# Ledger of designs, part 5: VHH binders against q89az9

Target 1, 320 residues: q89az9
Amino acid sequence: MNLNGEQKSAVLLALVGIDKAIEILKELSIQEIENIAKCMSYMDVISSITADLVLSEFCNEVRINKDQNISFINNNFIISLLKKVLGEHHAVLLLDKFKNQKNISDNIKKLNLINPEKIVSLIKGEHPQIIATILIYLNRNHAANILSYFEDNLSLDIIRRIANFSSLKKLGQEEFVKIIDNLINKYQNSMLNQQGIVTAVELLKLIKRDQETKILTKMFSSDKVLAKRIKTKMLEFSDIINLDDVYIRRLIKVFPLYELSEIMKVEKEEFKKKFYKNMSLENTNLIKNYCSKKIFISNDLIQKKRNNLLNSVKKILYNS
Below, E stands for the ipSAE of ESMFold2; O stands for the ipSAE of OpenDDE; V2 stands for 0.75 times the mean of E and O plus 0.25 times the DockQ between their complexes.

## First folded at step 1 (VHH)

Design b05 (framework vhh_h_nbbcii10_fgla)
Fold by ESMFold2-Fast, scan of step 1:
Structure b05 (fold): chain B 320 residues (1-320), chain A 132 residues (1-132)
Amino acid sequence: as target 1 above (320 residues)
Amino acid sequence: QVQLVESGGGLVQPGGSLRLSCAASGFTFSSSYDYALGWFRQAPGQGLEAVAAISGSGGSTYYADSVKGRFTISRDNSKNTLYLQMNSLRAEDTAVYYCAAGLDWLYSIEPSEIVDMLGDYWGQGTLVTVSS
């Protein structure tokens, strides 16, 4: 049900076998064969249920095993089929074209999921022609967001190249595939350590406290850097109120009083009392005076100040 | 109000046993930030000496060479109390014993790290006299 007519035709041809498929395809135009071959090259695994549905809709003379998975014969089937129908030379050229187009399409889908700011950091050193080509293939909204991060002179150069773009030559397609694959690999490598730490923290929060502590203690012995990173990531703003007074006093000495005043304006009384009992009377009065004023502070600014306070806590506790 | 209150000190004969307790108030041993806990002592005319320490996790302990095999440190988080079991006491163990606490933010595993976490809070001390 997620298959169009060309995709259904591709499944059917694969199921009937090479000899019968050749007879059918010889009656089609080169463009029709190209379209079917393209669909076949993009097909991965077909379930027996999907194959049965396609077979029931098209009806053929070929007896088929309903439990058969045809994914393993797809590439060899397509290659053999095209060589016999179009001749070896023409078939090889067509298959190379489809393979490059599929690789570009797959990698572009991945790039469309990556934050624009991250893509900018990866491509800002690339030649403007490469940047222009990437933006041409991306979703228009995503491309526009990426473009907005570049300086006016570079943006002008990129737009000129996009405006003058007609197509990639075969060698350019091959080089472009390598470039975007390298980009994806660089992004994945940068994400791997961050993703792993987040997953570890989530798992540690779900297990028993005793087990969590034993794991972190052993990790601290074998890999202090990793243990520190995980423990730091586990610390949340809500934990600050549970800190010992000694650490609150150290925090107050290094954290800007004005930023603390902004945070205090929106925090609960128990949070305020925790800080006030650890501050000089002078500083307490300054904060209370600020909190009494009708000054608007945006939620975004408050969250930024909260993150600044939490980061200062992390430095004091873990000596970052 | 954070306080550490020692108890269990007194006069004991050489070769005897004594158990010290340290009750904590104003903070909990089972908080999200576990506390490292320990015992220090000061003998007459001597400096302050670390005796034993236990990590926030309870999985690691420190003992001074002079007390290894004779003293055992333990903690009961449900009772918010630290203990020092002193066996085979000697005249040289005569001292004022102080309970100490500190936040174990790193889940210390090495004995030296545990001792370095101590000192945020101190008890008033309890006298242990070992004499015939």
Scores: ipSAE 0.000, ipTM 0.167, lowest interface PAE 19.7, mean pLDDT 74

Design c01 (framework vhh_7pa5_2)
Fold by ESMFold2-Fast, scan of step 1:
Structure c01 (fold): chain B 320 residues (1-320), chain A 127 residues (1-127)
Amino acid sequence: as target 1 above (320 residues)
Amino acid sequence: QVQLVESGGGMVQPGGSLRLSCAASGFTFSSYAMSWVRRAPGKGPEWVSTISGSGGSTSYADSVKGRFTISRDNAKNTLYLQMNSLKPEDTALYYCAKGTSDEEFLYDLLSGGFDYWGQGTQVTVSS
């Protein structure tokens, strides 16, 4: 809620009304006008309380029309103001520049919230110059995590391009906006595709088991890939005990023995028996020795490890 | 003096094909990335495709991926664009553009600048 000097200036100019704002802006340098205009273009809505706080902090006697102009800083106000100060042609050029910079900033904020692994899947096919430009605008820690997923030769190429980067110019900014918008759209479409499968799974869980079995059986004959995907998504931890021994043996080969030991400490004997018959005597004895120790494991840690096991099962079933 | 001469444009029906050529002179062709850029009536320039100096690396705009193929013949100092499954929205003046470096044109595009553009060749897709 605390505004910087540029934000306070923007609020004050909005409050004094267009005619008086023009008089004030004419007394400022071109650089100061650009900074204030840029700030205005990024601000959406100012609360009356915030406006009153800025107004009460103002120490110069300026004619403020509070009966006519509790105005929000918006595109129409900014456009009208800049056209009157700079002229129509220059105002349009400046606003186009700010629009592109704002779009880049907004989309970069969105990308900073997306998991690094997901970003890699979206951009790995892009030209190295595009990848380098994206990483320059992301938070340094986030960019470093993304970079770690690329092979040595590509990482070298990307770092070299980053080191040689100076700035985006007009044509480059326009192209970059399009690229980033396309990436955000790909991410959103990917999320919508996942939601469709989730909805189908939820619906199938709510119908009778006989009907569910009939639907899945018919689906296997018409679309085996979709049926497999839905069936895998429907899997719960309690279902693991009902898996074919072939899958249990594959799971044991890829899942960490120590983590499995922690899960076994709290699971029912029936669950343990299912795993023991599918592993070596040596590994069975190691797990039994761990289970005999009086070691406390938190409920949160157990649930996390159970989820890790379930996810490993889902990965095996999907790839089989 | 750098010179780029485009050819191969014309009128074609939707679903048709055209092959554009760009004859380059005045510079060491194999040392520079080359690009195709188009301008539709009433619109700004749109980057279409880039090829590295060696021809080993290519890039395409999403709107043309799977339909257009960029290639080059360094022995003939010639750049090509094979355009398949043409759509009305592909109607534009197509320009051959030289990069400022021996890398991909996207480096120059994103860093800000073109060294040289040709006069263009018109492609019209209509029924």
Scores: ipSAE 0.000, ipTM 0.279, lowest interface PAE 13.0, mean pLDDT 75

Design c02 (framework vhh_surovatamig_d1)
Fold by ESMFold2-Fast, scan of step 1:
Structure c02 (fold): chain B 320 residues (1-320), chain A 122 residues (1-122)
Amino acid sequence: as target 1 above (320 residues)
Amino acid sequence: EVQLVESGGGLVQPGGSLRLSCAASGFTFSDYYMSWVRQAPGKGLEWVATIKQDGSEKDYVDSVKGRFTISRDNAKKSLYLQMNSLRAEDTAVYYCARDYSWEDLLEYFDYRGQGTLVTVSS
């Protein structure tokens, strides 16, 4: 585990005990105390190995053996330490500040893991000041990708707000935590809705075909949007050959000819005929020429190409 | 000290209309973008609409587009929100805020007991 200087200082202070830590902290600036206390609040358990490494680094050639893990989990140590050094009122304010900063940090880590396109869909309706604040806290690459989805005028407004940003005060941090929590909840609810569709599709695939058809037909009459979502998710590569010629013609216009040629090289003659029927003689001849060449394509690559074609079909059927 | 005082809220039936007003003092009103934000029961603060200094540009949250109209009168140092075709979901305390001033927005966030209550109920 690589620790920074503040984290190493926090470990060392914990090792010397509360009475001696108080003596040391009284000699530090308020900013230094805040930085060390912040590290302590974020560090729950220190392994004996990590403690030994910190001690080795600070005590030169002397190694002090510790057989037990050092725990910061008891808030009592941090609270008692800060109250004795700073007084009760200041200690409470500082601890509240650290709690808000930790909540922001934890939520930002969650947002950094969410796909930029999903974040854009969640925040596009938010005030530019809120968008700017979110981007300030995100990883720079992630924030830049998100920013690229916005129009020039909005991007300019956001950058101006970022350039003028200094820091969030305690009450602003509290409101920001609530805003981020709401966004994460919206994302999680969206994911639960997607899981519901997957479950419905899996169940429909396991029942008899006649019952499946009857359910989907009734669903189309009562909830056309849901029926389309389920039907789109149920679509498999083997279903492509059964599509109406109109959809095959639309697919050919948007799907790369070379990529289609790679798929055609390994597909059955019936599949090839379906596509050839719906394309120009020139394009048919180009594909046939490619299929005649002794070019090896791995099964993994073919499956990826098939998935690309299936996804293009889903876009055509979903959006029409 | 910046002061923003909202008024015009009340009880209205679904499909009804209300006009909110905000009186500004303590700053040069004509130099700032102005916004309306709201807080529905049990929800966080939600941005509603923004208007440029001269009134030439306006932006709205998707849920109110075509229903709400933001406007301003720089001579009277006043901001307005015309709310038409009101829905139960529009029930909230409505606040006005000075845009491009993060400090004012934070101060407003601190003072949840003010604003103007809009209740849309039958």
Scores: ipSAE 0.000, ipTM 0.265, lowest interface PAE 16.3, mean pLDDT 75

Design c03 (framework vhh_7zox_3)
Fold by ESMFold2-Fast, scan of step 1:
Structure c03 (fold): chain B 320 residues (1-320), chain A 122 residues (1-122)
Amino acid sequence: as target 1 above (320 residues)
Amino acid sequence: DVQLVESGGGLVQPGGSLRLSCVASGFTFDDYAMGWVRQAPGKGLEWVSDIYSGGSTGYADSVKGRFAISRDNAKNTLYLQMNRLKPEDTAVYYCAKDTAEYLLSLMDEGYAGQGTQVTVSS
């Protein structure tokens, strides 16, 4: 646990008890009190080892009771302390402010872990001010990656709003917390739905092909959307060679020739023949020429290119 | 004294059209982004559309391709042309000076117009 000075101060105040903490806080500025109270509201149970480390760091000459364990600093301790120092009304307002800031911070940490493309799909329908506010709170690199997925006009609008942003008022903070909570819930629900489909796909792959076909055909008749989602997840790179020539020709029209050339360099002759059969002589010769060159292509790059081709196939089969 | 007065709402059948208007006064209309937000029965406020002083526009995914926002700076008037209306579009529609400030309470007073009712039913 890496504690800053304010967090270490919070630990010490917890150890000396409420009466002594009040005396100490009365000697500090309102800003300093708010900073320490904010740290206290974010802290959980602290082990005696961490407490001893903090105590030894601040006061090596001070005699301490090392049999003490620092318990969770809960709202009862914090509100009692703040009520006696600042008054009940101000203490409640300050705690509400810290609660909202902590909720925003926690959810922003979760959003920083979500793939940029997925965040775009979740927020593209939101008001540009909401998008701008989210991007302000995210890591700069993560926010930049998310911004790059938007159309030029929307990106311009978002940047203008970011440039003109000031801190949220209490009402705005409360509304923003609700918006971020809804986004996290939508992501979790999407992940749960995706996990369910993945499980269904894994189960279908384990049963006999005849049973799989019967189930999918029956599902397509009763729930076309679900059938398409499952079929999309079931498609693997090895299935491309078994596609009807009509789909191969459509794929060749939309997939970049150079990227296809890179894939062809490592694929088996059977795969190459399937594509060459459906290509012009000019394009076939261009690919064959590229494949004859001694050009290094990393395994990671090949896998990325294979995934790009597979995604293009999925769009042709399941998207209009 | 900022004043926003909405009009143009009413009852319309699914697939129909309505045009909403909002007359603004008490501020330099040309300098501000203007927009529309709506509130369906039992639901919270939902952003519909924005238009900037330069004419740039934004739309919620639910209305994109069906609604068109426009402004007449000479008349201090904001418009929303609503086409191919759906039952889901039933709501009270509010004109807002900078919809972002209204929705996120960035302005202390949370000022908005009285709203205009749009009902889409057979």
Scores: ipSAE 0.000, ipTM 0.210, lowest interface PAE 17.9, mean pLDDT 74

Design c04 (framework vhh_7pa5_2; at its last look DockQ between E and O 0.01; V2 from the best seeds 0.00; counts 0 for: pae E 21.0 > 2, grease 26.7 > 24.2, placed apart)
Fold by ESMFold2-Fast, scan of step 1:
Structure c04 (fold): chain B 320 residues (1-320), chain A 123 residues (1-123)
Amino acid sequence: as target 1 above (320 residues)
Amino acid sequence: QVQLVESGGGMVQPGGSLRLSCAASGFTFSDYAMSWVRRAPGKGPEWVSTISWNSGSISYADSVKGRFTISRDNAKNTLYLQMNSLKPEDTALYYCAKDSYDAFEILSQLDYWGQGTQVTVSS
């Protein structure tokens, strides 16, 4: 609840009531009113404690009950204020602008939490200007990670578009909101689809193995794509040691030796022996030399490398 | 005044091919990226492909990737779209569009759309 000056001003205006707020707002410029209205539209319910502190900081000229909670996103309050100060036409335009900006901000926060690889999959089919616009709104570090997945020529085009970007006008903001909403919906639908597969996998793991085998065999006959998706999701890192040597040799051929060395440093001897059996003496000695060194590898990095190896296995077994 | 004149549309069987052309005038063609945008019956505008000013960057919508090829001839101020393996879903009015740094303008192409050229894919 740390409030800036504009947020504290919004709280005070809400607390003094509409008639007094209008009198104050009439003394302000359109831009100042816009800033205050924007703060009010983004603020949720404020606790009585926070409201009381704001009142105390501004000399308690307005007194309210300590137990009262303040709502700043009450459309009737904001609409009434803006209509009386600006007139209905300008009030509607300003509220539409803030709604679009809030929707963009909220969805951008969600996109910043999504892995760069998944965002690339969602936006790779979009027009380069749309990609550029998304990257402008994302956190710089996150945007840079996403950009790194694109080929040099496309990255050049995107950077050029970013460098020439000035602003999204009202119509552009409306279309951008729709595009981002669609991306979030595609991501959520992908997660729901994954949840269905996850549930199926969990159920199959809990039933008797004979029944699991019969179900999967029949599924391969009727829906090969679904059967492959389920089997791919069922595969765990611990299953790698049980793979036929042919698959281990194919895995070693395509997986980076250095990355494999990092994994081998923390794996059990049984796992190491399975791989050593299927690789050249030269490569085996290189890995053993790496494993004998006192090199720190974070748990997070190890898990990432393990996931990379498992994904390579899945590609060999199920995606050909 | 920006003018774009599309041509090359027609009726084809599924699996057929068409080559669209766009003659541009009223601006320095070689300074701008160019796009193809289509509007199917009952749908809004859908971006199809973009080519940068020097052909160094080319992008396609997933729905047409591997089937369509965008190209340009800066000496002739002409944009092309080679459409192969046409599907009924490709039936639309196809528009040539000048690049914009406004996302809405790229999607709507209201100020830079020519008359369009009709592509109908049916058996």
Scores: ipSAE 0.201, ipTM 0.677, lowest interface PAE 5.0, mean pLDDT 78
Fold by ESMFold2, look of step 2:
Structure c04 (fold): chain B 320 residues (1-320), chain A 123 residues (1-123)
Amino acid sequence: as target 1 above (320 residues)
Amino acid sequence: QVQLVESGGGMVQPGGSLRLSCAASGFTFSDYAMSWVRRAPGKGPEWVSTISWNSGSISYADSVKGRFTISRDNAKNTLYLQMNSLKPEDTALYYCAKDSYDAFEILSQLDYWGQGTQVTVSS
């Protein structure tokens, strides 16, 4: 990595230990101490590679011949250092300032990585000033994409608020930190809920079919949305033949006929008959003609096509 | 299993250009930020550039700004680095990295690197 001078200083101070760091910081101006402390507050972990790089560069300048193991920078180290150098009052004020700035910076990085449609779902209920402030801190292309999801009247209001923005003074830095942190937590909880559904499906597949059916039936009574999500993820290819004909007809409308023909070629007659009774004579004859041909299809390709059909079934069932 | 395969390196004279490619597999490429990192002989890794999942956020090290351009093609699961106006100090082994928004974070997650492609700039 290519660290700037302040970052290199922060790493070096952590490596020399708190007593020596205090002596060094006392030789610096308050502004220099603030800059280095800001860098240290952003450094959560120092790897042995980073430590070796910084130490090697320092050794080249002043000739010290000692490698060091991995060390950690954390808030306890920084707090102790600043309290001893600046006194408790000034250290607390400085650390609070940097904590808020770091939190905003870290959370903006996360928001810039999240899909715009998901961000819209997280912020659509917020006050327009809050939405405007969030968009100001995001990458411009990302913010523009997000803005495009809002209705014209709201988009105009948001643009006007962006144009009049001068600073966080009106909203307050601390309030903005809370808002952004809450959005990140909501996003992370949404991701964890996806994992929970996968885990529930795995567990239900391991119990007896009778118990599985009873649990899902009772769940449909109490929480229909959750039950549909679980049942849809549990579907297997073999379940398709047991679907109501209404779903088969809907599937035929959206699934490519050529791919269906390839699947039909390798499937059992009962599977074929389920589909034939739900399609036009013309399409049935096209599939039967394809099935009569001597065409080689690899097992891997067939499994991929079976999975594609199953996914189309899952989309139909989830939306019904 | 995450796999990153860099290519496009080679030997070039100062002022020349090279275009690096990184083929990604084993993960949903379009969900992750990607970075280029380089390591000169006898030196540790240094961050070059980062691009967000949708190319909406791009950043460069000061030493390459204006000369290098990062891009990605999510349909092809491929990351690119266009390197123009190459200097001898650009000589390094260039790696692509997954989840590499910050050089410090890249170092803490070393298994997210490829094998690298060598770029040599000399007369």
Scores: ipSAE 0.000, ipTM 0.125, lowest interface PAE 21.0, mean pLDDT 74
Fold by OpenDDE, look of step 2:
Structure c04 (fold): chain B 320 residues (1-320), chain A 123 residues (1-123)
Amino acid sequence: as target 1 above (320 residues)
Amino acid sequence: QVQLVESGGGMVQPGGSLRLSCAASGFTFSDYAMSWVRRAPGKGPEWVSTISWNSGSISYADSVKGRFTISRDNAKNTLYLQMNSLKPEDTALYYCAKDSYDAFEILSQLDYWGQGTQVTVSS
């Protein structure tokens, strides 16, 4: 393990014990103490090998004959050490800060692994500043992908907020931790609940259509919510053209016309006709005019927009 | 000192409408984005809507999107929230806040704001 100087110092201090560690820390600046303490707080278990290497490098006098994993850094040790060095009040504040930072870091790691579309679904209802803050902490590519799903005005606001971002204050950190914890919990809960639904949908897609219809009809009579969830999940973009006009009309009312125009530019005539018959002549002409323009849109962007449309449809159907 | 005074709340039936107002003083109103937030009984504060200084950018929480409309009159130093199609879930104390790129501070300090205006939606 390639440890940096601060990490090595943290290990060393933990190994030498509180009394000796205090003597060392008294000679350091507050910032140095904070940095080392932070490192300590992030280190739960280190290998005996790593410990030995650090000791060999810095102190040949202490040999640790313990198992492969050494748990010598615990919360009590850190607390005791910091209290003695910084005093009770400052120690507590610093520990809280470390806890919050660690929490944020851990949750951000989790968020970086979640699909951008799913992230959007989780955070779209949050204040733009919260969204901006989340994006600041995420990997840049991931954040950029997520940002691409937001409307232009919101995206602009988010970018503006990011540009003006300085740092999270203490109160901000605490609140942010709560928010991201909640988001992660929501995600986890959704995943647990969705696994069954996904499996059911996969099976239903493999059976005959008549049988599928019978099953879902019967299910709808006994468990409307479940049936709606399954039906919604089963809906594909290609199914939009087969929807009743009433749903298309509802969709047109809530979906941005510009974004719809972008989708229509690449869609078949049958798709266009389905929408044109359900919208005003004015809007139809606007879309037609847009479609006549030589504008290049990436396939990825189009797919994202299709997904947005599909999601809007799904919402309408679910709430119907 | 920054002062925000909310008004316009009341009791309405589901499907009803209310218009909230927020009178701002103690700062240059036209220089700042403004937000509405609400707190329901037993729940934490929830962001509702934000409007930029010139009304060029507007955003809503998903829960109120399509039903609520935020607006402002900079000449009157007043923020508005038109609430249509109200639901029982909209029952809350509503606050206006100066949006200074620190939403976290805003949400954490609701108790330091004005008294808010109570909105109750019940049959």
Scores: ipSAE 0.038, ipTM 0.445, lowest interface PAE 3.0, mean pLDDT 81
ESMFold2 (binder alone), look of step 2: mean pLDDT 81; pTM 0.821

Design c05 (framework vhh_7ubx_2)
Fold by ESMFold2-Fast, scan of step 1:
Structure c05 (fold): chain B 320 residues (1-320), chain A 124 residues (1-124)
Amino acid sequence: as target 1 above (320 residues)
Amino acid sequence: QVQLVESGGGLVQPGGSLRLSCAASGFTFSSYAMTWVRQAPGKGPEWIATISSGGSTMRDDSTKGRFTISRDNAKNTLYLQMTSLKPEDTALYYCARGPDEWLEDLFSYGMDVRGPGTQVTVSS
């Protein structure tokens, strides 16, 4: 049922049991055994119906239990099979090869899902050969985007290494796997740390304002970096009106006037006066003209515009 | 930006000991082989020892019993422990990044970065 020859062979060998499978595999080349074992290592559970179809095609007098399901990701079966067929030494070498290939494949899938900007921050400063090897394994568009972040001399070295790449030696493959695992762990730890800040902010918003103020004040004295991160995440739209006029003027220069006009249409007079005080008569009149028009703006769109303004405030206060 | 800075050099008497350090910054130190090289007055550079990213060492026979190369990846620091110093060991000692242990078919003698050096003078 649309299984290829290697998949059918894998199913058949699993169905006949280890003793008969060993006898069959002894008649095959090392390359054929490797291909079948690799197929088996990547397969999940096979249904009894699929197993029956494979056996029926073979026309052998083998017995089958139709209630059986077979797991091909069972390393103990593969390990025992290879050791008995190839001997301990050759079996270990093949299994190490499969393990390294699987680890590289799995980690590359993870890296392809990570934003190029994040990957650059993770690999910046790594040996050019490591960078080149990562780029070889990544999706071409993803790799090109990552490469665009590097300076001319480094980009030249990386491209030269890619052009001259043949294969990694066994020792180099082992080191590459370790480096990739460390990069993934570093990324995962970064995500876990961000969750910690979110949890802290949620807890601080739930406690009494007096305790929140005391905790944040003490934190600014002992750990300014942490306090800044938490304060940035805690900043709300309602805090904008309390900013110094200098920051309001900077915000007006950077934020699109049309978006500000949309926000002003639904805000209280106190908020409007704070902005009008800090902008030109020309721009004030443009906003007032827009606010006088009977234009419908959905609540969802207003919230998006408000979030845009708040993000601009965060950039002004905490990115300098 | 990639930088290597040597320290620990100075004037020492024959038979004395000295430990050189090389502080690395601006790159992932643990991913690179590191080398110690010396240059005596009026002579070309002489290779002393290399330590691979994995910690394996290669040493010049003339110094093998007296000099030991080591690294501390947690501190991004390369070391050269020198014992039983002789007047002929007088030289400017450099640390360098490389050789490139990953290039099999295109071997490079080239160390792509080296420090300003630290002077070692062995004299009574």
Scores: ipSAE 0.005, ipTM 0.403, lowest interface PAE 10.8, mean pLDDT 75

